# Ledger of designs, part 27: VHH binders against Serine carboxypeptidase-like 19 (SCPL19)

Target 1, 268 residues: Serine carboxypeptidase-like 19 (SCPL19), of Arabidopsis thaliana (Mouse-ear cress) (q8vzu3)
Amino acid sequence: SLLVKSLPGFEGPLPFELETGYVSIGESGDVELFYYFVKSERNPENDPLMIWLTGGPGCSSICGLLFANGPLAFKGDEYNGTVPPLELTSFSWTKVANILYLEAPAGSGYSYAKTRRAFESSDTKQMHQIDQFLRSWFVKHPEFISNPFYVGGDSYSGKIVPGAVQQISLGNEKGLTPLINIQGYVLGNPVTDKNIETNYRVPFAHGMGLISDELFESLERSCGGKFFNVDPSNARCSNNLQAYDHCMSEIYSEHILLRNCKVDYVLA
Short names: E, the ipSAE of ESMFold2; O, the ipSAE of OpenDDE; V2, 0.75 times the mean of E and O plus 0.25 times the DockQ between their complexes.

## First folded at step 16 (VHH; framework vhh_8h63_2)

Design c2 (from b1 with I99V; at its last look DockQ between E and O 0.05; V2 from the best seeds 0.00; counts 0 for: pae O 10.3 > 2, placed apart)
Fold by ESMFold2, look of step 16:
Structure c2 (fold): chain B 268 residues (1-268), chain A 124 residues (1-124)
Amino acid sequence: as target 1 above (268 residues)
Amino acid sequence: ELQLVESGGGLVQAGGSLTVSCAASGRTFDDYAMGWSRQAPGKERELVAGITWEGSTYYADSVKGRFTISRDNAKNTLYLQMNSLKPEDTAMYYCAAHVKYGLPWRTAEYYDYWGQGTQVTVSG
């Protein structure tokens, strides 16, 4: 695991504790799931612990951290051509709760599988993997095992959230250790302006190195910084967004894709 | 666990051709993306070509049209055919395997298994 002291776009050291890392899961450790963990700003020892499951391609668990209930948000309502500056959120759930932001299944964010078969996913496999992740994570973080525990997620993760609660409860009944102090689940969508969220996904993907400079610059030139509700008659912007969507789908699918897409690919 | 051994490097004249090979042992590479990277003194390692288990290929701009990557899964062997060689192609060439499904394969960053390399030197 890594304790993160600063982030690009945020002025100075982070005023909250952020941990990142991988947990190996599966019968032979065939899946590596990446997570972000933010401790409560109030009383991490006693405050609730939640795992937050987000749906959507291209910004899985980091979208929870930046756009849902975490301590940071992008400044302003306008895209300005670069990775936007970050500011503290006026209210975040991490002021009173410890939150794990899990990147699952394999292919989400930095999470990966070591075999083709382990990379194949289903809702049922994902639910079991979340339980396995938590048991392993608690072994390495025993100071949190007694905290009241919740599974949370937005409406796109709605089937996964109740299913994960069920798997955790069944695991406890079967005697899997550590026992998890499961209290229930929370469904919510704290981001209220979907247009702002959608418009930041492209520059966010670029800032994380998921798309090439060439593709990003082509998108900026052709779309004028607006990547949602694109006029279909703007063929250049539409073609570049199609190339973007293709690159993102390859990162989160059985097709392996390079971290950069070529300029020539997106200018056709 | 997977072991990669390169061969076929050597000295060639500018404008010439050379094929380098990579033999895998310990297990097959049938399910992996494979690649060739090179490193010249004082330079960072550059992925010059890659090929998926499905046969999709990638080439760096510096070698497009001159280099061809191929694989023979039955022989557990990866090849790089290098044509129209230039002095700037002089480097240690490394075979690599990408076994992390879900991470990019067109960059050397996420390749897990590496050979010891074979030297290619282009004079003239």
Scores: ipSAE 0.305, ipTM 0.639, lowest interface PAE 2.6, mean pLDDT 77
Fold by OpenDDE, look of step 16:
Order: sequence, then structure tokens, then C-alpha cells
Structure c2 (fold): chain B 268 residues (1-268), chain A 124 residues (1-124)
Amino acid sequence: as target 1 above (268 residues)
Amino acid sequence: ELQLVESGGGLVQAGGSLTVSCAASGRTFDDYAMGWSRQAPGKERELVAGITWEGSTYYADSVKGRFTISRDNAKNTLYLQMNSLKPEDTAMYYCAAHVKYGLPWRTAEYYDYWGQGTQVTVSG
């Protein structure tokens, strides 16, 4: 592990404690997971500890640190070819919590695998790997074992976080050590059931007044209430979905109060 | 390794409709965001439509309201329904794949996988 005292783009020393390192996981140690650990700026000994999992999957949790709930953010919205300047955030959760930003699975950020097979991952495997990572990490950080522990994440991590919590809990029940003081989990903009969520986009749009009653009724009739993975041979449904897409074309589907742009709203 | 094979292209009259398909194999389809690009003779390849795992879609301005991109993860197949076709839609249409967390319509994103294309010709 390494204590990071300064960063490119940040003037002067960091005013918070940042640790980075690798944890080897797997029976053969074929996976090395990288992490960013920011200690609470208030009371690290008593404040909650949260592991943060960025979605994607495969997106580095550095995105959590820099774009979500961490103590740093980029100044400006576009990369201009130079080292982007960094600034402190006023809303950082690290003001009241210890946060462990994990890059998982292998291939995310600086995390890697030593074999091709080890690079292969699944949601289930990732849940297990998170538990393994935590068990190993806590051994090296015993001072945090007693802290109330939470699993956090956003976006696709909605598929991972609950399962990870379950895996941790099961591990505890099985007597794995150290016992993790798991209290719950937090999700932002989570993916849960993709089919349900995707299908509900049409009713949601209608409910929000983004599409007309007539179009909604036509969609229901022609698509049979299924608005995703539609058979392209169903021309009527396809046409109605096209009309729906037309109505939504200028609206950001993940946040209907925002304009649909070719740039994500991570920095918004 | 992910393989993409397009089909469904052909000759169609202006104002007509056509659906092209892309069959994916070699890897799980839902690992990828998908897109359709096209290249007309003497022109650069352009992104026509994109779809993420979450179902978010993008369309080029030239095809908005006329084309619909969709995916069937169970069949590992991507579709492009093309309505109200115009002669300027004549092109080789290519299926492309991105990593799941990528956005096909972002300027900084590049396709990771390409098919061989299917020819769409619209007569005036």
C-alpha cells in the first residue's frame, strides 16, 4: 500500500488521507484488485466504512472518487490535452465516512489478472471477489474491522451491491474471518431488474407527460405491454416505439430534466 | 472472441422499409453496447444508431424518427428497423459493439468489434 500525499492537478498536499494498493484474491492469487482508500475527515475510528463499487461494469471506482461522492473533482468539463486541475468537493461523503473505492472486476482501472482465465468474470464471481477482497483488506487494516460497514455503488452496481452484501453476510455466518460488521448498503441510480426497468420506460414517459395518451395506448396494444427486445417483424409496435423514441429524442432518458446530449452528465 | 454478422440488406424503393439484423456470437451479447454505422460510397463511415445495455438509444439526426435500433439479448441479435428510406440512406451498414459501460454515441468512443456489413440500396 501507498500513502498518497499529492496528485497531479492538485496544488499542494492533499488535505485528506489517501491510501492506494493492491489486494491479491483468488485461491491462486491470480487476481490483483486495486483500491483507493480515503479516511474519514472527521473520525476515522468511529465513522462508517463504505466500500464503493462503480458500475459499468468495468468502470474504475476512481469515478466514484472524482465524480460521485469523493473529496476531489476536476475543474472544468472537457479535457484539453493538459493535466486537468483538481479541486476539493464540499459534498464529499469522506467528511463523515471512510470510503474504500474498489476497482473491480479485473480489467477495471489498475486491477488485473495474471491469467486469461482469471480475467473472466461474472456478476456472481465479482460478488465473491468483493468478499475475498474485504476479508484480506481487513486483515491488513484491523483498526477498521469494528467500524459500521456499508456497501455502496451506483449504476450497474445495483446488480452487484446487494449480492455482495449477501455474500458478506453468508461469509460471516459461515465463520469466515474477520467478521465484517456489515450494516447495509446504499445505491445511487441503480440497475436492478433490467427487463422491468427497461419496460417501464414507456409507462414512465406517459406518466410524466412525455408521450400522449394516444401513443401510449397504441404502444400497449401493438407491443402487448412489452416495449423492449421487440420482434422487428412486429412493424406496428416498432413504428410506435419509433414514435416514442422521437418524443424522447431530445430528453436524457436517465434524467428527464436534462437534455439528451452526446456527453454524459457525470460532471453535472 | 465476439463475432458479428449482419443480414437483411437489399434493394428497396424510396419510402420503403427494411430491417437489418446483426447476429452476435462468441461472447455474451449483453456484455456490449451495440451500434449501427453506415458508409456510403465516397463518404466517411458514420454512426447511425446506438443502444446501451440499459436500453438508452441514440440516433443520428439524419435518421431520427425513421430508424429504430433494438436488441434481443436472448437471441444475441441487434436490429435496425429502417422506415421511410431515402436514396441518401444507400450504404453498407455495419454492426458494431462497444464495452458495456461505453456510450456508442460519445465522440471519444471507438467500436471494439465490427461485422462485414450488409448492403442497403434505396432507389429513387
Scores: ipSAE 0.007, ipTM 0.212, lowest interface PAE 10.3, mean pLDDT 89
ESMFold2 (binder alone), look of step 16: mean pLDDT 81; pTM 0.816

Design c3 (from b1 with I99V A108P; at its last look DockQ between E and O 0.23; V2 from the best seeds 0.00; counts 0 for: pae O 11.0 > 2)
Fold by ESMFold2, look of step 16:
Structure c3 (fold): chain B 268 residues (1-268), chain A 124 residues (1-124)
Amino acid sequence: as target 1 above (268 residues)
Amino acid sequence: ELQLVESGGGLVQAGGSLTVSCAASGRTFDDYAMGWSRQAPGKERELVAGITWEGSTYYADSVKGRFTISRDNAKNTLYLQMNSLKPEDTAMYYCAAHVKYGLPWRTPEYYDYWGQGTQVTVSG
């Protein structure tokens, strides 16, 4: 585990605790699941603990942290052609809850498998892996075992969330340890201006050097600076967004944000 | 666990061709990407070619059009055919395996298993 003290685009040291790391799971430890963990700003010892699940490779657990219910948002009220810096958001759930942002299954975000068989996924396998992840994570974080625990996620994770709750409950009934204080689940995202945040993704990727100047300029020309709810008849914009999506999927798999960013890491 | 042994290096005249190969042992070839990196004296390692299990390929700009990577999964062997060789291709060539399914395979930092290398020298 690493404690992250700074992020690129955020001015100064983080005023909240951010931990990242891997948990090894599976029969022979052949899956490594990556997570981000943000402690509650209020009372982490007694506040609820939630695991937040997302389903997409281009915007999985880091999107939960940056755009759904985490402590950061883009600074500024209007996009003007440049990627805005990050700022604290007043709407973060981490003001009153501890949140784990899990990258699952293997192949999502920075999570990986050591064999092809372990890499293959299904909804049922993912539900079991989330239970395995949590029990191992709680072994390393015993101070959170007693906190009220919830499973949460967005629309992509709709079946996975209640299925994970069922697996945790069954594990407790069978005597698997540590016992998890499961209280229920939460589906949905915080209310935000999704148009503004979604529209920042492309300029943000360009500003970080993740896409070429040529691709970015082509996107600006063909899409008119609007990268969501695109007119279906605009074939040039659609083709350029497909190229963007492919590039970001490849870059996400390369962990470019972690490698190329100036962050301070401290072992927990 | 996984062992990689390169062969086929040597001295070649400029404009010539050479094939290097890499035998993999210790586990089957069946689940990972493979690559060739090179390191010239005083230079950093450069991933010049990569290939997935399914046959998708990557080439660095410096070798694109001249080098061809291929794999024979039944024989657990990786190949690099190098054509139109130039003196700047002189380097130690390393076979490498990327066994972390879901992480980037086009950058050398995520390759875990490396051979000892085979020297390729191109005389002008």
Scores: ipSAE 0.299, ipTM 0.642, lowest interface PAE 2.8, mean pLDDT 76
Fold by OpenDDE, look of step 16:
Structure c3 (fold): chain B 268 residues (1-268), chain A 124 residues (1-124)
Amino acid sequence: as target 1 above (268 residues)
Amino acid sequence: ELQLVESGGGLVQAGGSLTVSCAASGRTFDDYAMGWSRQAPGKERELVAGITWEGSTYYADSVKGRFTISRDNAKNTLYLQMNSLKPEDTAMYYCAAHVKYGLPWRTPEYYDYWGQGTQVTVSG
């Protein structure tokens, strides 16, 4: 592990404690997971510990650190070829919590696998790997074993976080050590069931007044309540969905209060 | 477990070409990303070229356009074709096996397996 005292783009020393490192997981140690650990700026020994899982899947957890709930953010919205400047955030969860930003699975950020086989992963495997990571990490950080522990994540992590919590809990029940003081989990804009979520876009649009009652009724009748992966032979449903798409064409589907400008609003 | 044996080194005139080979044994060759590193007298070991199991390649700036790394998984053999050799290319060339993906496979420090090396000498 490494204590990071300064970062390119940040003037002066970091005013918070940042540790980075690798944890080897797997029976053969063929997976190395990289992490960013930011200690609580309030009371590390008593404040909650949260592992944060960025979605994607495969996005670096640095996104969590820099774009979500971490203590740093980029100044400005555009890259001009130079080292981008960093600034402190006022809303950082690290103000009151220790946060472990994990890059998982292998291939995310600086996490890697030593073999092709080890690189292969699944959601289920990732859940197990997270548990393994935590067990190993806690061994090296025993001072945090007793902290209330949470699993957090966003986006695709909605598929991983609950399962990871379950895996941790099961591990505890099986007597794996160290016992993880798991308290719960937190999700932001999570993916849960894509089919249900995708299908609900139409009712949601109607509920928000983005499509007319008439179109909605036509959609319900023609599509039978299924608005995704529609059989192309159902012309009426397809046509109605096209009408729906037309209505939504200028609206950012991920945030209906924004224009559909094909811009990444994360930096906005 | 995984054994690496380099061959093909020798003396070559500046501007000449040479191919070094690395025979892998003991484990499945295609499981690993592979690389060539070199170490000249009095200098640190540096990665010259890398190749993933998928065939993605990396080259040090000093050898770009002149060296080509390739692998034959069926033969469990790694190759480095070196063209337009310069005296500065004189070094012990090592074959290494390392990570499939990630930053570490581009750095010698994270190599998991090493050969004994083959000497390449380029006369000016």
Scores: ipSAE 0.007, ipTM 0.256, lowest interface PAE 11.0, mean pLDDT 90
ESMFold2 (binder alone), look of step 16: mean pLDDT 80; pTM 0.813

Design c4 (from b1 with S56K; at its last look DockQ between E and O 0.02; V2 from the best seeds 0.00; counts 0 for: pae O 14.4 > 2, unsure alone 63.4 < 65, placed apart)
Fold by OpenDDE, look of step 16:
Structure c4 (fold): chain B 268 residues (1-268), chain A 124 residues (1-124)
Amino acid sequence: as target 1 above (268 residues)
Amino acid sequence: ELQLVESGGGLVQAGGSLTVSCAASGRTFDDYAMGWSRQAPGKERELVAGITWEGKTYYADSVKGRFTISRDNAKNTLYLQMNSLKPEDTAMYYCAAHIKYGLPWRTAEYYDYWGQGTQVTVSG
């Protein structure tokens, strides 16, 4: 592990404690997971500890640190070819919590696998890997074992976080050490059930006034309330969905207050 | 939910070889680390070999170099090849399943599932 005292783009020493390092996971040690650990700026000994899982999947957790709830952010919105300047955030959760930003699975950020097989991952595997990571991490950070522990994440991590919590709990029940003081989890704009979420786009659009009552009623009648993966033979439903798509064509589906541009507005 | 059934036990002469098998059913086999334990009359049950879901193997010192644990996920079967058998290897051999990750080389209390055992008797 390394204590990071300064960063490119940040003037002077960091006013918070940042640790980075690798944890070897897998029983063969074929996976190395990288992490950023920011200690609470209030009371590290007593404040909650949270592991933050960035979605994607495969996005670096540095996105959590820099674009979500961390103590740093980039100044400006555009890269100009030089080291981007950093500034402190006023809303950082690190003001009241210790946050462990984990880059998982292998291939995310600086995390890597030593073998092709180890590189292969799944949601379920990731849940296990998170537990393995934490067990190993806590061994090297025993002072945090007793802290109330939470699992946090956003976006695709909605698929991972609950399972990770279950895996941690299961590990505890199985007597894995050290016992993790798991208290719960937090999710931001999470992916949960993609089918339900996708299907709800139509009623959501109607609720937001993006499509007419008439179109919505036609959609409901013709599609039977299922607006995704529809049977192409249902011409009426298909046509109505096409009309829906037309209405939504200039609206960014991920954020309806934005225009549908060829550029993704989401940075993390 | 996971069922384990051992087979292959029997009587063998000292210095001989024997392979015991464990058939798993009810759940996906590759979700578990697996192990073999044995219990001799009047003795406590002891772990003799373990294999992780990744294929990493562990052995008790008493059986190192003589026993080989292996698994066939496609057949949902665990094996223990026992060579150079000794009278002190006489025991009921049990198959056990453990959580997918972690070390299978733990005490028996960490295993989730056990079979009914297969008797191995070494004469000589």
Scores: ipSAE 0.000, ipTM 0.221, lowest interface PAE 14.4, mean pLDDT 89
Fold by ESMFold2, look of step 16:
Structure c4 (fold): chain B 268 residues (1-268), chain A 124 residues (1-124)
Amino acid sequence: as target 1 above (268 residues)
Amino acid sequence: ELQLVESGGGLVQAGGSLTVSCAASGRTFDDYAMGWSRQAPGKERELVAGITWEGKTYYADSVKGRFTISRDNAKNTLYLQMNSLKPEDTAMYYCAAHIKYGLPWRTAEYYDYWGQGTQVTVSG
């Protein structure tokens, strides 16, 4: 791995911690997956850790870093025949979370395979490779193993993201090590079934500090851990979900950094 | 481990033709992209031609239309037919194999196995 202090196109040293590297995976180490890792600017030791998956054609994980939720963007809109300048984004998830940007499958960005068979991909194979990547990565980064862990991605990652969560959970259950503190997943665009996403989104919002411990505990207690397809006659769960929805309707960074949803959104 | 041995280099008059070949052994030849690079004195290595296991080809602009790359998977042999040779084609010519699936095969940077080279010298 490499700790990166500066980048072409960015003036001066980076004001955030960036690591890049390869993790060898697969039978006999026949796949090399490249990653970018950005530590949280707030409290990397306690903040959530997320792996961000960009699964669309022609788009590597650097798309997450440069065009989605990372700390950098290309400056300006004019091509001058060389590497465009970089600037800090005004909003980045890495202000409050540690994010791994994985280039997968082999053939994405700098990731490659050493054999034709290892290069062939499927959704199921990719889900297993993400789990294997993470366990190997955590061996080299044990200080992050206890952090709340999430899988995230864009709309092209819709099936891969929940599948990776399932693969990690099954690996934990059958004793694969290191155990991963998996809490759920998030998607950048809505999938067709909002109810399934809501069930994972509530614990994620709590882990990011967007809702208070009191509201989260009330949601868990009243809804029994199911936040979709709730019984309409369960008034306590429904009221808590309404309070949650109200809180989450505010997107701005100021609200994320300064505000937690208060217990007074909970009705008897 | 893959081994590559070039042959067929030599002295040629400008406007002439020459074929260089590369015998491969030690691994399955037909699984890899293959290429020819050259290096003239005082210059950087240049990939002049490449060919994938599927038969897709690449040529540098400096040789396009004059050079033809081909492969014979049954004989584990790579060929470069060079026509209309110019003094600027004088270089050591290297056979190379690209075994990293998913990385660029149209530049020399990601080729993993190299022969010792065969000298091509074009007079006049």
Scores: ipSAE 0.402, ipTM 0.698, lowest interface PAE 1.8, mean pLDDT 77
ESMFold2 (binder alone), look of step 16: mean pLDDT 78; pTM 0.796

Design c5 (from b1 with T52D; at its last look DockQ between E and O 0.01; V2 from the best seeds 0.00; counts 0 for: pae O 3.5 > 2, placed apart)
Fold by ESMFold2, look of step 16:
Structure c5 (fold): chain B 268 residues (1-268), chain A 124 residues (1-124)
Amino acid sequence: as target 1 above (268 residues)
Amino acid sequence: ELQLVESGGGLVQAGGSLTVSCAASGRTFDDYAMGWSRQAPGKERELVAGIDWEGSTYYADSVKGRFTISRDNAKNTLYLQMNSLKPEDTAMYYCAAHIKYGLPWRTAEYYDYWGQGTQVTVSG
């Protein structure tokens, strides 16, 4: 793995910790998955750890880093055929969370396979590969084993995100090591069961420090800890969920502009 | 392991033609992207032509319309037909194989197996 101190297009040294590397997976190590890892700027030892899955056909994990929730964005907002200048975003999830940006499946960004068969992908295969990736990654990063862990992604990650959580949970149950402290998943624009996604999002946002203790406790009290299938007559719960949605929409404004991530900005 | 041996290089007059070939051994290259790279003294290595496992081709601007890459998977052999040769085409020509599925094969950086090269000299 490499600790990256500077990037083309960004003036000066990076003010955050960026690690890149490969993890070998598969029976004979026939898939090499590339990742970007950004440590939390707040308290990496105790802050949540999340793996972010960008989703979408051919979209690189760097799309999450540059266009979604990472610390950098392209300056000027227009691509003119070369790598444009980079600037810090006004807000990043990595100010309060440790985030792995995984390039999967093979063929995304720098990730590759050594055989044609290993290169072939499916949703089920990808879910298994994410679990394999994480267990190997945690072996090399044991300081993060106890952190609360989440799987996150955008709407194009639909079944992949909850499926990966399922594979991790099943792996833990059958004794695969290291055990992963899985707490749930977060979808930015869920295409699966929105009721269940919403119930994970509120505790996740609180754990990341994106909403106040006061708002979280008000949500818990008024909604009874259930943020899905909300009774329409429960005005207090509905009002608190609207306040939550408003708060989160201001934090995620850049997400809205990048729904169909079709551009791969692979760093040289 | 995969081994690559070039042949067919030599001296040719400007405007002439030459075919170089690359025999692969140790394993078949059916599933690989293959390419020809060249390097003259004092110059950077240049991937001049590539061909993937499905027959899609790439040519550098410097050789478009003059060079043709082809593969014969049954003979495990790669070819580069060079026409309308110029003195600036003088270089050592290397056969290469790209075995990492998902990485770009249109640049020499990601090629994994290389031959020893065959010299092409164009006088004129």
Scores: ipSAE 0.322, ipTM 0.675, lowest interface PAE 2.8, mean pLDDT 77
Fold by OpenDDE, look of step 16:
Structure c5 (fold): chain B 268 residues (1-268), chain A 124 residues (1-124)
Amino acid sequence: as target 1 above (268 residues)
Amino acid sequence: ELQLVESGGGLVQAGGSLTVSCAASGRTFDDYAMGWSRQAPGKERELVAGIDWEGSTYYADSVKGRFTISRDNAKNTLYLQMNSLKPEDTAMYYCAAHIKYGLPWRTAEYYDYWGQGTQVTVSG
């Protein structure tokens, strides 16, 4: 692990404690997960500890640190080819919580795998890896074992966070050590139930005035109210769904007030 | 991260059938919406078929009723069954992945992780 005292783009020393490092996970130790750990600026000993998982999947949790709830942010929204300046945020959750920003799975940020097999991941595997990571991390950071512990995330992490909590809880029940003081989880605009969310996209779009009444009615009639896993033989429904996609093409679906960009620079 | 390798292309007569496959590696298949695009000589690349995370499918008008896209998540493999092939179906066929939930996947615009392609030639 490394204590980071300064960063490019930030003038002077960092006014908060930042630790970075790798944790080896897996039976063979062939996965190395990188993390950013920011101590609470209030009371690290008593304040909650949260592991933050950025979605994507595969996005670096540095995005959480710099774009979501961390103590730093870029001055400006566009990269111009030079070292971007950094500033302190006033709304940082690190004001009252210890936050562990994990880059997972392997391939995210600086996290990597030593073998092809180890590089392959799934949501379920990631949940297990998070538990393994935490167990190992806590061994090296025993002073935080007793802190109330939360799992946080946004966007695609909605698929991971509840499962990770479940995995942690199961691990505790199985007697894995150290016992993690898991209290719950926090999600921001999460991906949750795929079927429900996917199906509700159309009504939501209509309700928000993103698609016309005519298109919505056509969608309802042709698709029978089911807008996911559509029968490929239903050409009319498929065509209407394509029209829906066209209407949504310029809109960020996870935050409809934002423009849809291929490069994800906004944490939804 | 994700690697895609197409196979199964070849020469077929008009009216014939062909199945192309795409093997995915590096990540589990279910994380992605998948698509088949093609590029004919002198034409732009176009999405001919797509399949999302829940199994919903999309087909370009030019291939509707003739092509079928399917996926096997257990095998990390994408398929395109092409029936009633026409000379105008002659193209390099590419496999592509779409990782972002919520974005349009019935257009080629947001697809990433392209393979090297497999050539399909239909003789008239």
Scores: ipSAE 0.040, ipTM 0.428, lowest interface PAE 3.5, mean pLDDT 91
ESMFold2 (binder alone), look of step 16: mean pLDDT 80; pTM 0.811

